# VHH binders against WD repeat domain-containing protein 83 (wdr83): the designs that were tried, part 13

Target 1, 315 residues: WD repeat domain-containing protein 83 (wdr83), of Danio rerio (Zebrafish) (Brachydanio rerio) (q6dh44)
Amino acid sequence: MAFPQPRPQAPQLPQHLWRTVDCQQGAVRAVRFNADGNYLLTCGSDKSLKLWSVSRGTLLKTYSGHGYEVLDADGSYDNSQLCSCSSDKTVILWDVASGQVTRKLRGHAGKVNCVQFNEEATVMLSGSIDGTVRCWDTRSRRMEPIQILDESQDGISSLKVSEHELLTGSVDGRVRRYDLRMGQLQVDYIGSPITCVCFSRDGQCTLSSSLDSTVRLLDKSTGEMLGEYSGHVNKGYKLDCCLTDKDTHVLSCSEDGHVYYWDLVEGSLTLKLPVGKAVVQSLSFHPTEPRLLTSMEGRVQVWGAEPEDAAENES
Key: E = the ipSAE of ESMFold2; O = the ipSAE of OpenDDE; V2 = 0.75 times the mean of E and O plus 0.25 times the DockQ between their complexes.

## First folded at step 5 (VHH)

Design a13 (framework vhh_7xy4_2; at its last look DockQ between E and O 0.81; V2 from the best seeds 0.00; counts 0 for: pae E 5.3 > 2)
Fold by ESMFold2, look of step 6:
Structure a13 (fold): chain B 315 residues (1-315), chain A 124 residues (1-124)
Amino acid sequence: as target 1 above (315 residues)
Amino acid sequence: QLQLVESGGGLVQPGGSLRLSCAASGFTFSDYAMAWVRQPHGKGLEYIATISSGGSYTYYSDSVKGRFTISRDNAKNTLYLQMNSLKPEDTAMYYCAKGELYSGYDLPEYFDYKGQGTQVTVSS
């Protein structure tokens, strides 16, 4: 009378190549989904920022205005604005539809490695090799930062914003978490130059990658090491790490041309995805679907959990 | 125009000390990791010491660890190598090398420019 329930299946992981995009931007230093995951941003060593349709793989718009390599970018939650940062020491706020520079913000004394909007897109946060994080008001006519954080002993490599928290990674081997409403700072010492930081989807953990070829999962509130993931190569490049859309796996780029997947809880390697024969510089995981972007040299690849049945659009 | 100019080499006896300098110009020195690399006569290049852009992270090869100290003065755009307890095996041409943002573990492919060099000879 009663039928047995199906056993829960293992989470599906992006391992099937859907599309390759030749971006024509020189090296792609960063690839990012927009907030809804329907578009992607590519940051070019040729000084350009480009917006693409994920599903079609087609170029939608090119944003020109940086004087040197674009190193990172982010899109606002409502898709109306972009921010980007560059080796030219600036942060640019763009209007998506017109392609116009809304503001070009100076103040950093060196390359700006990372940039992100806060959730409401009322501020942009930028981190630089100069060791500072700067907060910029997106709606003010003022061109000076509203706040400068200068606790780091070396360059800022990565930052992420979640609600009222700011997470930063530094070449000084420290991950810092600022509670911007309460004015509190938590510092976790990793001991090797940090290349990327992020929050877990549930907000309870932080993830960091560093130049000792190790990705680490920490309890956000205590700084306790919960997991340690290795086997990949990260010795000299700023490589990205992330968690899957359901926090089941840890991912990292690698200098050996692969993206590594580890089971978050067990720490065992579950997939070694062959992206190509060069450094996989950047990755981005879709906010809600098992879909992954990777960049390697001047190419971006879109990966899905199942083969794509019908797509013929290759650009 | 990017330039790295090494100086401070010379002849020293075993057990002696020497301080090398590298004057950097044509780029923003404080934005980059720096390294010392050496080439013994008739042999390949050996990366021996690396320092991060802010100076907070250093790496040394096993052959020099404990005897050599890399340092930098970002205000003067200068990289240094203090060499103590010198051995005949340290005889080589020494080069200053410019790298990327992050220092690596003895990884020459991440350092893509070097100067003309300064000769260090350790002989009794």
Scores: ipSAE 0.203, ipTM 0.646, lowest interface PAE 5.3, mean pLDDT 87
Fold by ESMFold2-Fast, scan of step 5:
Structure a13 (fold): chain B 315 residues (1-315), chain A 124 residues (1-124)
Amino acid sequence: as target 1 above (315 residues)
Amino acid sequence: QLQLVESGGGLVQPGGSLRLSCAASGFTFSDYAMAWVRQPHGKGLEYIATISSGGSYTYYSDSVKGRFTISRDNAKNTLYLQMNSLKPEDTAMYYCAKGELYSGYDLPEYFDYKGQGTQVTVSS
């Protein structure tokens, strides 16, 4: 006797539009899930940072204090604090519940492109067009950074923190990986200005996007290039890239109004998701579920997997 | 006050060379991307070249790639454009401009300040 084998379950890709949020904060420069994926942050050209419910699509709080457009933001693991950075050259630490500025940190010479907490939210790391990364203590009232990293030869465009490692992307065409405990630095030369860097979910690989309209996957331990992803348009904007929650696909924003999905291993284009007729600048992938945020102009769209045909219980 | 002062223009024969300079003051020069843009008489602005704040990245319009070289000296707060193999169609008023990378750098309207310009005329 032979039983037909079930077809292997395909990974769920977010491609169904569940919600469009009109953020009413000018252009949305960055959109980010919080640590647990229940909330989203929007960084506005109107100088505001906004916190929204993912499940309800409702505005929960507006954070006002920056002097120019907000370029990036991050939430602490316990949802008690937010950090943000701005063209005003500052990094702000916020109390989530009160909406109040806890600290406004100065020191960068130019606009601050990226900011993130470490896992414990004891340090904020900020990257600037001034070519430096600054590490700030979140627990003390000191105004000086605890460390400045200045090995970059040009502006810092993107950073990500994982455990004891810092990954930075620079206009100088280099991706740098710092071991923050040991003070060791690994440099990978890409050759075009970097727009975004991230770690794979398993922490074994690094992903970078650059102005040559190419996304690259490198093995972290060897620096070997494992994949290249192209076909999208990234020539003039600081566009985001990421990996899916199960590291099955690479995603990139595009100047042509789409989000591109490539199979990680094969490098083949799986999906060219239409978002609209303007530059898709920012995206964020849910930490544990197939759910995607995209920003285009003043709007954020929430994308999920195709709804399953569920039989509702009927009386 | 922000100030950009262009110099080095003039009359040159086709195939000739010119070196343009832009002296910047009133801002921290090393913190900004810089560009050269040009405007032919009676026409709109045309983007020529961009250089990143640290000088590691340069980008050129297709019309000048291989003929023009943009460079900067952050210690002197000066931007340069070396123009080789000049053609009659390069005739324009040349402006240096202050701007940012990652903002659609290939479009002149994304640069937030330009100076008074220096005239380049390529003619026999």
Scores: ipSAE 0.488, ipTM 0.773, lowest interface PAE 2.3, mean pLDDT 89
Fold by OpenDDE, look of step 6:
Structure a13 (fold): chain B 315 residues (1-315), chain A 124 residues (1-124)
Amino acid sequence: as target 1 above (315 residues)
Amino acid sequence: QLQLVESGGGLVQPGGSLRLSCAASGFTFSDYAMAWVRQPHGKGLEYIATISSGGSYTYYSDSVKGRFTISRDNAKNTLYLQMNSLKPEDTAMYYCAKGELYSGYDLPEYFDYKGQGTQVTVSS
């Protein structure tokens, strides 16, 4: 009599509020985990980028140098550098420890909506409302981009880098995947302005959110639609979406003050997380643990799968 | 100072056409989605149409869909509304409105600034 293998315990989703941080940055436009998940970055309408301890919720450093609101940021793999982008049309490279601007890169003709390092942090990639993605060498003193991708017919809203691939989402309703090594471009037509894009962890799928209040999972190679997720409200804002650390669930911000969780395979709503009464602007899922960051107005919240007191006893 | 100046309004017969223009200044026009809204006399503000910053995306209210066309020339900092097959119900003050890139396409409240407006009257 083969003992029924215990049903794999449904992955625990972050639903317990650990802490709320008043960022004092005006509206927080983006919240991001750093590479190891121990720190979080907040991008503010006050033109600053701030670094915080996730565990303590304490401010560690403020980065000032942008001329307008900061729209996105990313940390390098070794936590030595940050990159950010702004409505001031610039991309900045920061030294994390000193807080100093290492590079201030100009060239975009419009607001820069998204920015990310490649894996080695040798290149920063930025996407702008001007319809271009620009690649910047972090090691060079050259102020010019090393590459410009201009295939988009409207603004770039989101970009993600995975290994040698670049994924972009555009207001023109298209998701573009670049193989940077092979020089190949694949285009998927969604038909609604894209608000966010990401890769699955296994690199086999792409996720995109759009202003038709729909999140879509596509096969990366074929472009086939594998899943559609709906129920949330995304009509008027650039909202974030992502996958969990184990690619079991799809997450999306919503204008109704919630974060929505869907089962990736079944497509069913698993959890509707109440964050607040305003638009949830941004979210970031921890790279290896079931932890979630959310931003709403000027506050960032940290969520865990277990109550906070229980998590400290396992480390 | 941010300015939006609407023009092109007037009196037209039912079934006629008008083209509205909005001259924008005081901000980077190409960085923002733009919209047209209208307010009939004695009524609330009504959303009409939105266009993305680059012009690739357009959205229309059901009331004007198929009859009106929103467009823009970023080089001229100008927003347009081509209105065809006008009806008496289209009589209103028409406003150019500034929004963000992802401003809601069906809610006038998402736009942070509008001009002084241009009057459109459709009457026999």
Scores: ipSAE 0.022, ipTM 0.490, lowest interface PAE 4.7, mean pLDDT 90
ESMFold2 (binder alone), look of step 6: mean pLDDT 82; pTM 0.835

Design a14 (framework vhh_brivekimig_d4)
Fold by ESMFold2-Fast, scan of step 5:
Structure a14 (fold): chain B 315 residues (1-315), chain A 124 residues (1-124)
Amino acid sequence: as target 1 above (315 residues)
Amino acid sequence: EVQLVESGGGVVQPGGSLRLSCAASGFTFSDYGMSWVRQAPGKGPEWVSSISSSGGYTLYADSVKGRFTISRDNSKNTLYLQMNSLRPEDTALYYCAKGELYSSGWYPEYFDYSSQGTLVTVSS
């Protein structure tokens, strides 16, 4: 009687549709998990930001204050605040519980494509078609940005913050990594407009998607290309890409109605997940669990690694 | 209802220049990025250029970069494409489109654009 050593569990991929949420916001431009993955945010072409329960698929609150389409949003770590950005050229800081605008920040010369809190929610960072990133203090009443980053030669399409580092993707075909403490800048030339950037979960790599229908994995410290992922369609849309919760796979939205999953190390296509017959524009991967959000037109799909077991005693 | 009316096409010799115009109505022009898309005979649609809502940022296809200039006049609800150093390969129907690269509706074949376009013929 020997007990075999436990075999490492194969990575579970979110490929089981749990629910489809009709957001009633026109087109959903971005879908985002909050910091703990219990809520989701939807950014509407109807000018609204909505907060939903992931487990129930129910609308919790609508945030109204933007003058045009909401293009991106983020939630603070403690769930007390939201930030959003819009085609109206503003960044809004919201109080979650009251639904009220805390601050409406002006200064960008064009639409604001992306926004994120730092981990402590002490700073908001916004990226605009005006080619600048603006850093805003969340705690002060200062209306001016703390810092403006203007090294980009064209519009900022995507940004992500990790610790003291800022990663930006630009229409100019460059991925930029800023050390916000030391003012150091690393530039990686991709050559096609960048649609999305993110950090690996372990913080060692950067991932970027671009309009040449290619997703690339680079070593953060050296800029060496570690992986390249293709086969999907990304020629005209600002599509999202990400990594799984355990950095086992790369995911990308696609203009052909699918989400593509590639093995991170091998670069081989693992799964071509059918979502529908329209562009899959936005996605968000759960911070700790194999759960995925996808947006297509006015609807959000919630995907899990196991079939939905909606409490059998709660129909 | 979105209305886009293109003009300024014609026949020109290689190396020549043309200026295309697009008159927009039915929406707040200054709130939207705009694009030019072309379709050569027997080919699919090809994106040519985009301009931001303010006019502060422009983007060009590699095939036209350095030769074409996109611009807009928000006070007149008009989009322009200045085409210099024209080549036979630039021969196409040119369409004005509502939306820019990175807009969620941006696909050349699904652009909200005029059904008529303006014909540019570069004769060698």
Scores: ipSAE 0.013, ipTM 0.355, lowest interface PAE 7.5, mean pLDDT 87

Design a15 (framework vhh_brivekimig_d4)
Fold by ESMFold2-Fast, scan of step 5:
Structure a15 (fold): chain B 315 residues (1-315), chain A 123 residues (1-123)
Amino acid sequence: as target 1 above (315 residues)
Amino acid sequence: EVQLVESGGGVVQPGGSLRLSCAASGFTFSDYAMSWVRQAPGKGPEWVSSISSSGSYTLYADSVKGRFTISRDNSKNTLYLQMNSLRPEDTALYYCAKGELFGSGSYDAFDISSQGTLVTVSS
């Protein structure tokens, strides 16, 4: 006589719709949690950056100053500053409380696809279709970048900063990891235009999505491919990818209106979350909890884990 | 002022070939990805192909993959579309558009303010 083995506790995945936010910004090009996950940022085709409460779903402030679409944004760790980038070729540093432009930084030759603070918010890093990453000092009134990285052979689509490392994704099909202290560069060749890059939460792996409808997990130190995730549609849009708060699953936006969840180790599809009937372009995963933001057209949806059914969890 | 002028359209029989050109002015052509978009009579615009700013990467709609080739000459500010094995369903006004290699989501609209060039595939 054998008894069924207890099922291992499954990670909680955000698949329950908690809230829909109509952003009134035209298209929402990027959606981002802030550093603590209590607020969200929306980047609009109407040229505005908006700050919202996650818990209340309410608009807190609108940031106006860009001359064209806002393509990306980031918040400082202490919530005092925002940075944003635009098709107007500029990077703007904002004071959160006043809504005022602190600095408007010019120098990129084309539209700026991505922007992020380093952990201490002492530097902003921006990536452009001009093929450069520019590093800007947030503390000085210097208008020139402190560093320009120009090893990319085509436009920069995505960047992420972790400690002293910068990760970039390029149209040239390469993921580049820079050691900003040592000036060292590691290049991983993917072979299709990169749409998004990110670090694993443990900092040991890099994740990239590309226009061959494939998301890849690489070991950071060796460049060895540890995982490959497919089945979604990513053929022409700059779609986001990420990892869950505990690195259990890989997520990707999709042109078919879904967010795809794959088990990190197995590579198997765990969940195909229906968002709607349009392209899901941007997503952001909460820093510490199973909550997801998705953007589709002019709306942002907040997704949480479903409540556990106490009666079903007893064996 | 951005100006795009398409040329090279005409009437061809099924299986024929045609090469379209787009002359660009009013912006730094080499800084931008470029696209070809077509509009069949009575239908909305359909994206056909895109090329990166350097010309290193190209993307194609599934309907034209293997038949059409996009290219650019940054020294001449000119975009090209080589169309082979043409089919009646390729009949459309063809427009070039300044844009991205990547689309920008459901609200992304190609700015089709130019004249276009008419391609008619019939026997």
Scores: ipSAE 0.132, ipTM 0.543, lowest interface PAE 4.2, mean pLDDT 87

Design a16 (framework vhh_7z1x_3)
Fold by ESMFold2-Fast, scan of step 5:
Structure a16 (fold): chain B 315 residues (1-315), chain A 124 residues (1-124)
Amino acid sequence: as target 1 above (315 residues)
Amino acid sequence: QVQLVETGGGLVQPGGSLRLSCTASGFTFSDYAMNWVRQAPGKGLEWLSGISSSGSYTSYADSVKGRFTISRDNAKNTLYLQMNSLQPDDTAVYFCAKGDEYYGSGSYSFFDYWGQGTQVTVSS
């Protein structure tokens, strides 16, 4: 029997509130899914990093060791390690199971805005207001960085690692892409301070948000601007942006209390999701499913696709 | 020992101009964003302007946008505020402060070091 061609499902946009987590950390400066999307990390102004179950909404562990606000965090692919960075100028490597500090790394001259593991979790990369990116070996007890990248003319606001490439966003209005194997640098001039950078899932494009209240999509190979997304408010805060798991939409936090969704190709506003009446500071998109985390003040909200209206007895 | 010292305040008539300076010592000035904040008599603190570590980015409160200009000289460890078209309600003690590069008028602002302030009086 010939079957009809499978119908592609319309992209699901996370716009239904599934859960609100009161993190009890003061302000939540960053929220991140872990590598598999089953857990979430919250970075608190109370100096703590917390690990939560997405499915249960329960606190699993609190990580205490930073001297000031935790500004960013990342989890290793195998869920054995966490890394975090702080206004205290340090990067901490944690053992997930024990909650113990494995190493507290000093060297940055100012606040550390962003931190991430490479895919293999063999290196941590940190970006600071001091204008440097520092690369740290996770496997050794060496306290000095393996490498310092100092080509930025102002503070590093955001970084992302994909395979052998490092993408950085700077206050100097430039997005930099480093080939970590070849030592090559490509620079895209935006002209306004960058607040967030990320790679597209297919690895062909870069996305950046900046304080001119604009998000931009650029082709990696040419630097050609493929898309521009606006209408939100980003004038004073270091706000996150991202792409959906299938690269169908661009998302941005906003100072007006909303998350904005734009169609990637058309650039048209698809959804203006109301979160609340304060700055939406951070977001994280699930690695494989249409689920979104947003942080506003001391709360994290988990958003998913709309629930099914019809419950049916199939047995 | 971190120190921030403001100078350049004084008495000026409405419509006049003043340039404030802040000299920083005890930290690597070129690695930090800097801010100007004021406190009018009997009122709370009001953030006015911020400048990134290199000076490539500046931000302003709506109350001073178009009238005030922030700048810095990293070789001299000095922050400046050029104030034009001064009004009687600009009368305040003006402080320089070390803080975040992406600082707006938000409720979660934190400054780790402040100067002693310089008085600006706008009077007809």
Scores: ipSAE 0.030, ipTM 0.484, lowest interface PAE 6.7, mean pLDDT 87

Design a17 (framework vhh_7z1x_3)
Fold by ESMFold2-Fast, scan of step 5:
Structure a17 (fold): chain B 315 residues (1-315), chain A 124 residues (1-124)
Amino acid sequence: as target 1 above (315 residues)
Amino acid sequence: QVQLVETGGGLVQPGGSLRLSCTASGFTFSDYAMNWVRQAPGKGLEWLSGISWSGGSTSYADSVKGRFTISRDNAKNTLYLQMNSLQPDDTAVYFCAKGDELYGSGSYDFLDYWGQGTQVTVSS
């Protein structure tokens, strides 16, 4: 006779506040996990980029070199390099250990909203209000970009790289996917300014958020809309969206002080997480564990279960 | 030093029109979203309209949608609000404000720099 199977546990969603970090950077414009999720990056309106330990909650390094607010940052897969972008119109490549500027790259005509390494950290990609994406070689000392992509009709708000594909979101209401090997471009018309784009973890779908207070999931190959998520407030701010570590839920920041979680398939609201009484502007989801970073004003909050190594280090 | 200076307010009869201007200095105007906010006598702040850095995207509060038009001239560092079909309940101090947004249409609670305001009075 078959024994009753235990009910499968519901996926754990990060909803327990584990720590709050006062970043001492003015407003935190972006918060990002590094590639392995052991560190976090905070981009400050005070012109600094800061690196923190997730497990200890401690400041490890401050990176100073930008002339205005730092708007985005990314870490290389091997933790040797950081890249950042600023309203000073530059992209900076940093050595993590020394805190020194390796290169300061100029060429964008306006503020740079987003920056990312490719998987191999051989290229940095930057997106600007000037409507261009610029691709920079991390290994050469050239000040000129390898490639400029200028098909957007208005500013670039967000970009993500996966293998040979680049995904961009624009104020022109379009999500663009470039196949960098084949030179092919797919354009999905949304009709409202895009605030954030990302790939699903399995690489089969794209997610976009826009100023019509709607997050959309599209099939990458066909552009067919698979899901639509609403109820949050996104009318004026460049808010982040993402997927959970196992692609079970869609998350969005909100101007009402909450992070919204929707079931990916059903589209139903699963959790409305209260963060505070200000705009939740930026979020980052851990690459492998149910752990979330949120930024609101000058503070970053870490949501999820306390890491085992942090408990041991506190004793 | 960041400065926002509003002009164009005054007394107007119901059904009339006014055009407000806001001249910006001390920052790169073309890099930032701009907003209009008002405060009626004895009331709180009300966000009215926002415009992206390029002017390519605009948003309006339901109370002013179809009556007010936001625009900008980046060459002159100037933000405008064209107000049509004015009613007595449009009587307020009108502020221009710089946001921390990529685009306009945001909330007044999160704007980083404000002008001193210009008075608009709609009365017969």
Scores: ipSAE 0.012, ipTM 0.429, lowest interface PAE 8.7, mean pLDDT 87

Design a18 (framework vhh_7z1x_3)
Fold by ESMFold2-Fast, scan of step 5:
Structure a18 (fold): chain B 315 residues (1-315), chain A 123 residues (1-123)
Amino acid sequence: as target 1 above (315 residues)
Amino acid sequence: QVQLVETGGGLVQPGGSLRLSCTASGFTFSDYAMNWVRQAPGKGLEWLSGISWSGGSTSYADSVKGRFTISRDNAKNTLYLQMNSLQPDDTAVYFCAKGDEYFGSGSYYFDYWGQGTQVTVSS
């Protein structure tokens, strides 16, 4: 009595190369979408931070002020500010429109691996090889951090902020989640240096990648491991991992020149995307659309779910 | 100018020991993870061991785990590899390499590595 129902369509995955951007910054250490996904940020070994149009692939502005390699960057929700961190041990707050350094924050004892705004861009959080996370007020003239988190036993490699929670990954093989309002700390022992951490889009899970060539999905409330993803190569690099815009797949960079896509629930490999013959080090997934940025050496690739449309020609 | 200079290689009998040193200059040594890699004749590069910036975390390839010990002296800008129970298959040129993010293999940041030191394990 039932009609044959159409099979559910497979999720669209970004696997079509739209463009390659030669960033002219030496090595690109990190690539990040901005908050709305219309722009991308590239962090260069040449000491510069650059802002690019995703749709045109064009350079919009160069931010110069760091003394050594730029290792990470983030954009505020309203596109008015950028923050960046560097091997020069500083965190810089920038005005996007003018390109001017608003503040240069000192205090870390070693290179700063990661930096992020909270949702309201009222605080910047930075993580350093010195083993500390430092919280900086974006609005005040205070030059010292408002809070220092020093529970890590070795360098901070990655951090992510969601609402009142801070997630950190450490070389000590631990993922830490801080409730910044309640002052509570949860520690998950992985046992290999952590390369990247992130939250699922629904906020229910945490994802971590580590140097044992394994990506792990943990339930946030219990710490129970829900998924394990492997087959890629991650033995020496600080490789990025992430989830798709709808939490359907887990993605990881790989030292073998590919981006790996696994089904979140099944753990099965869905796609092994060839990028090139060098390490794919950094990636960023679009906030609302199936679009991906990858970095390999000095270049950024922009990937979409469908082939890029032919240019319109009207007369 | 970034420079890494490896020393301590030589000819040793199977079962013997050697200590390799790597002296770093031109960058803030204490801010970076450091690695040892080797290349045997006719083979590609093999990562052996890594050490974090502070020396608090170390990692080893399965082929050398329990036989080799990596250490560092940040005051002297020097990286060490203590090699025990050497085998003929350990014959290779040994390189010191600057890690950018972490210790370990595959870093294309190996632009900052030295000329290497030859280790020969033979009768």
Scores: ipSAE 0.013, ipTM 0.458, lowest interface PAE 7.3, mean pLDDT 87

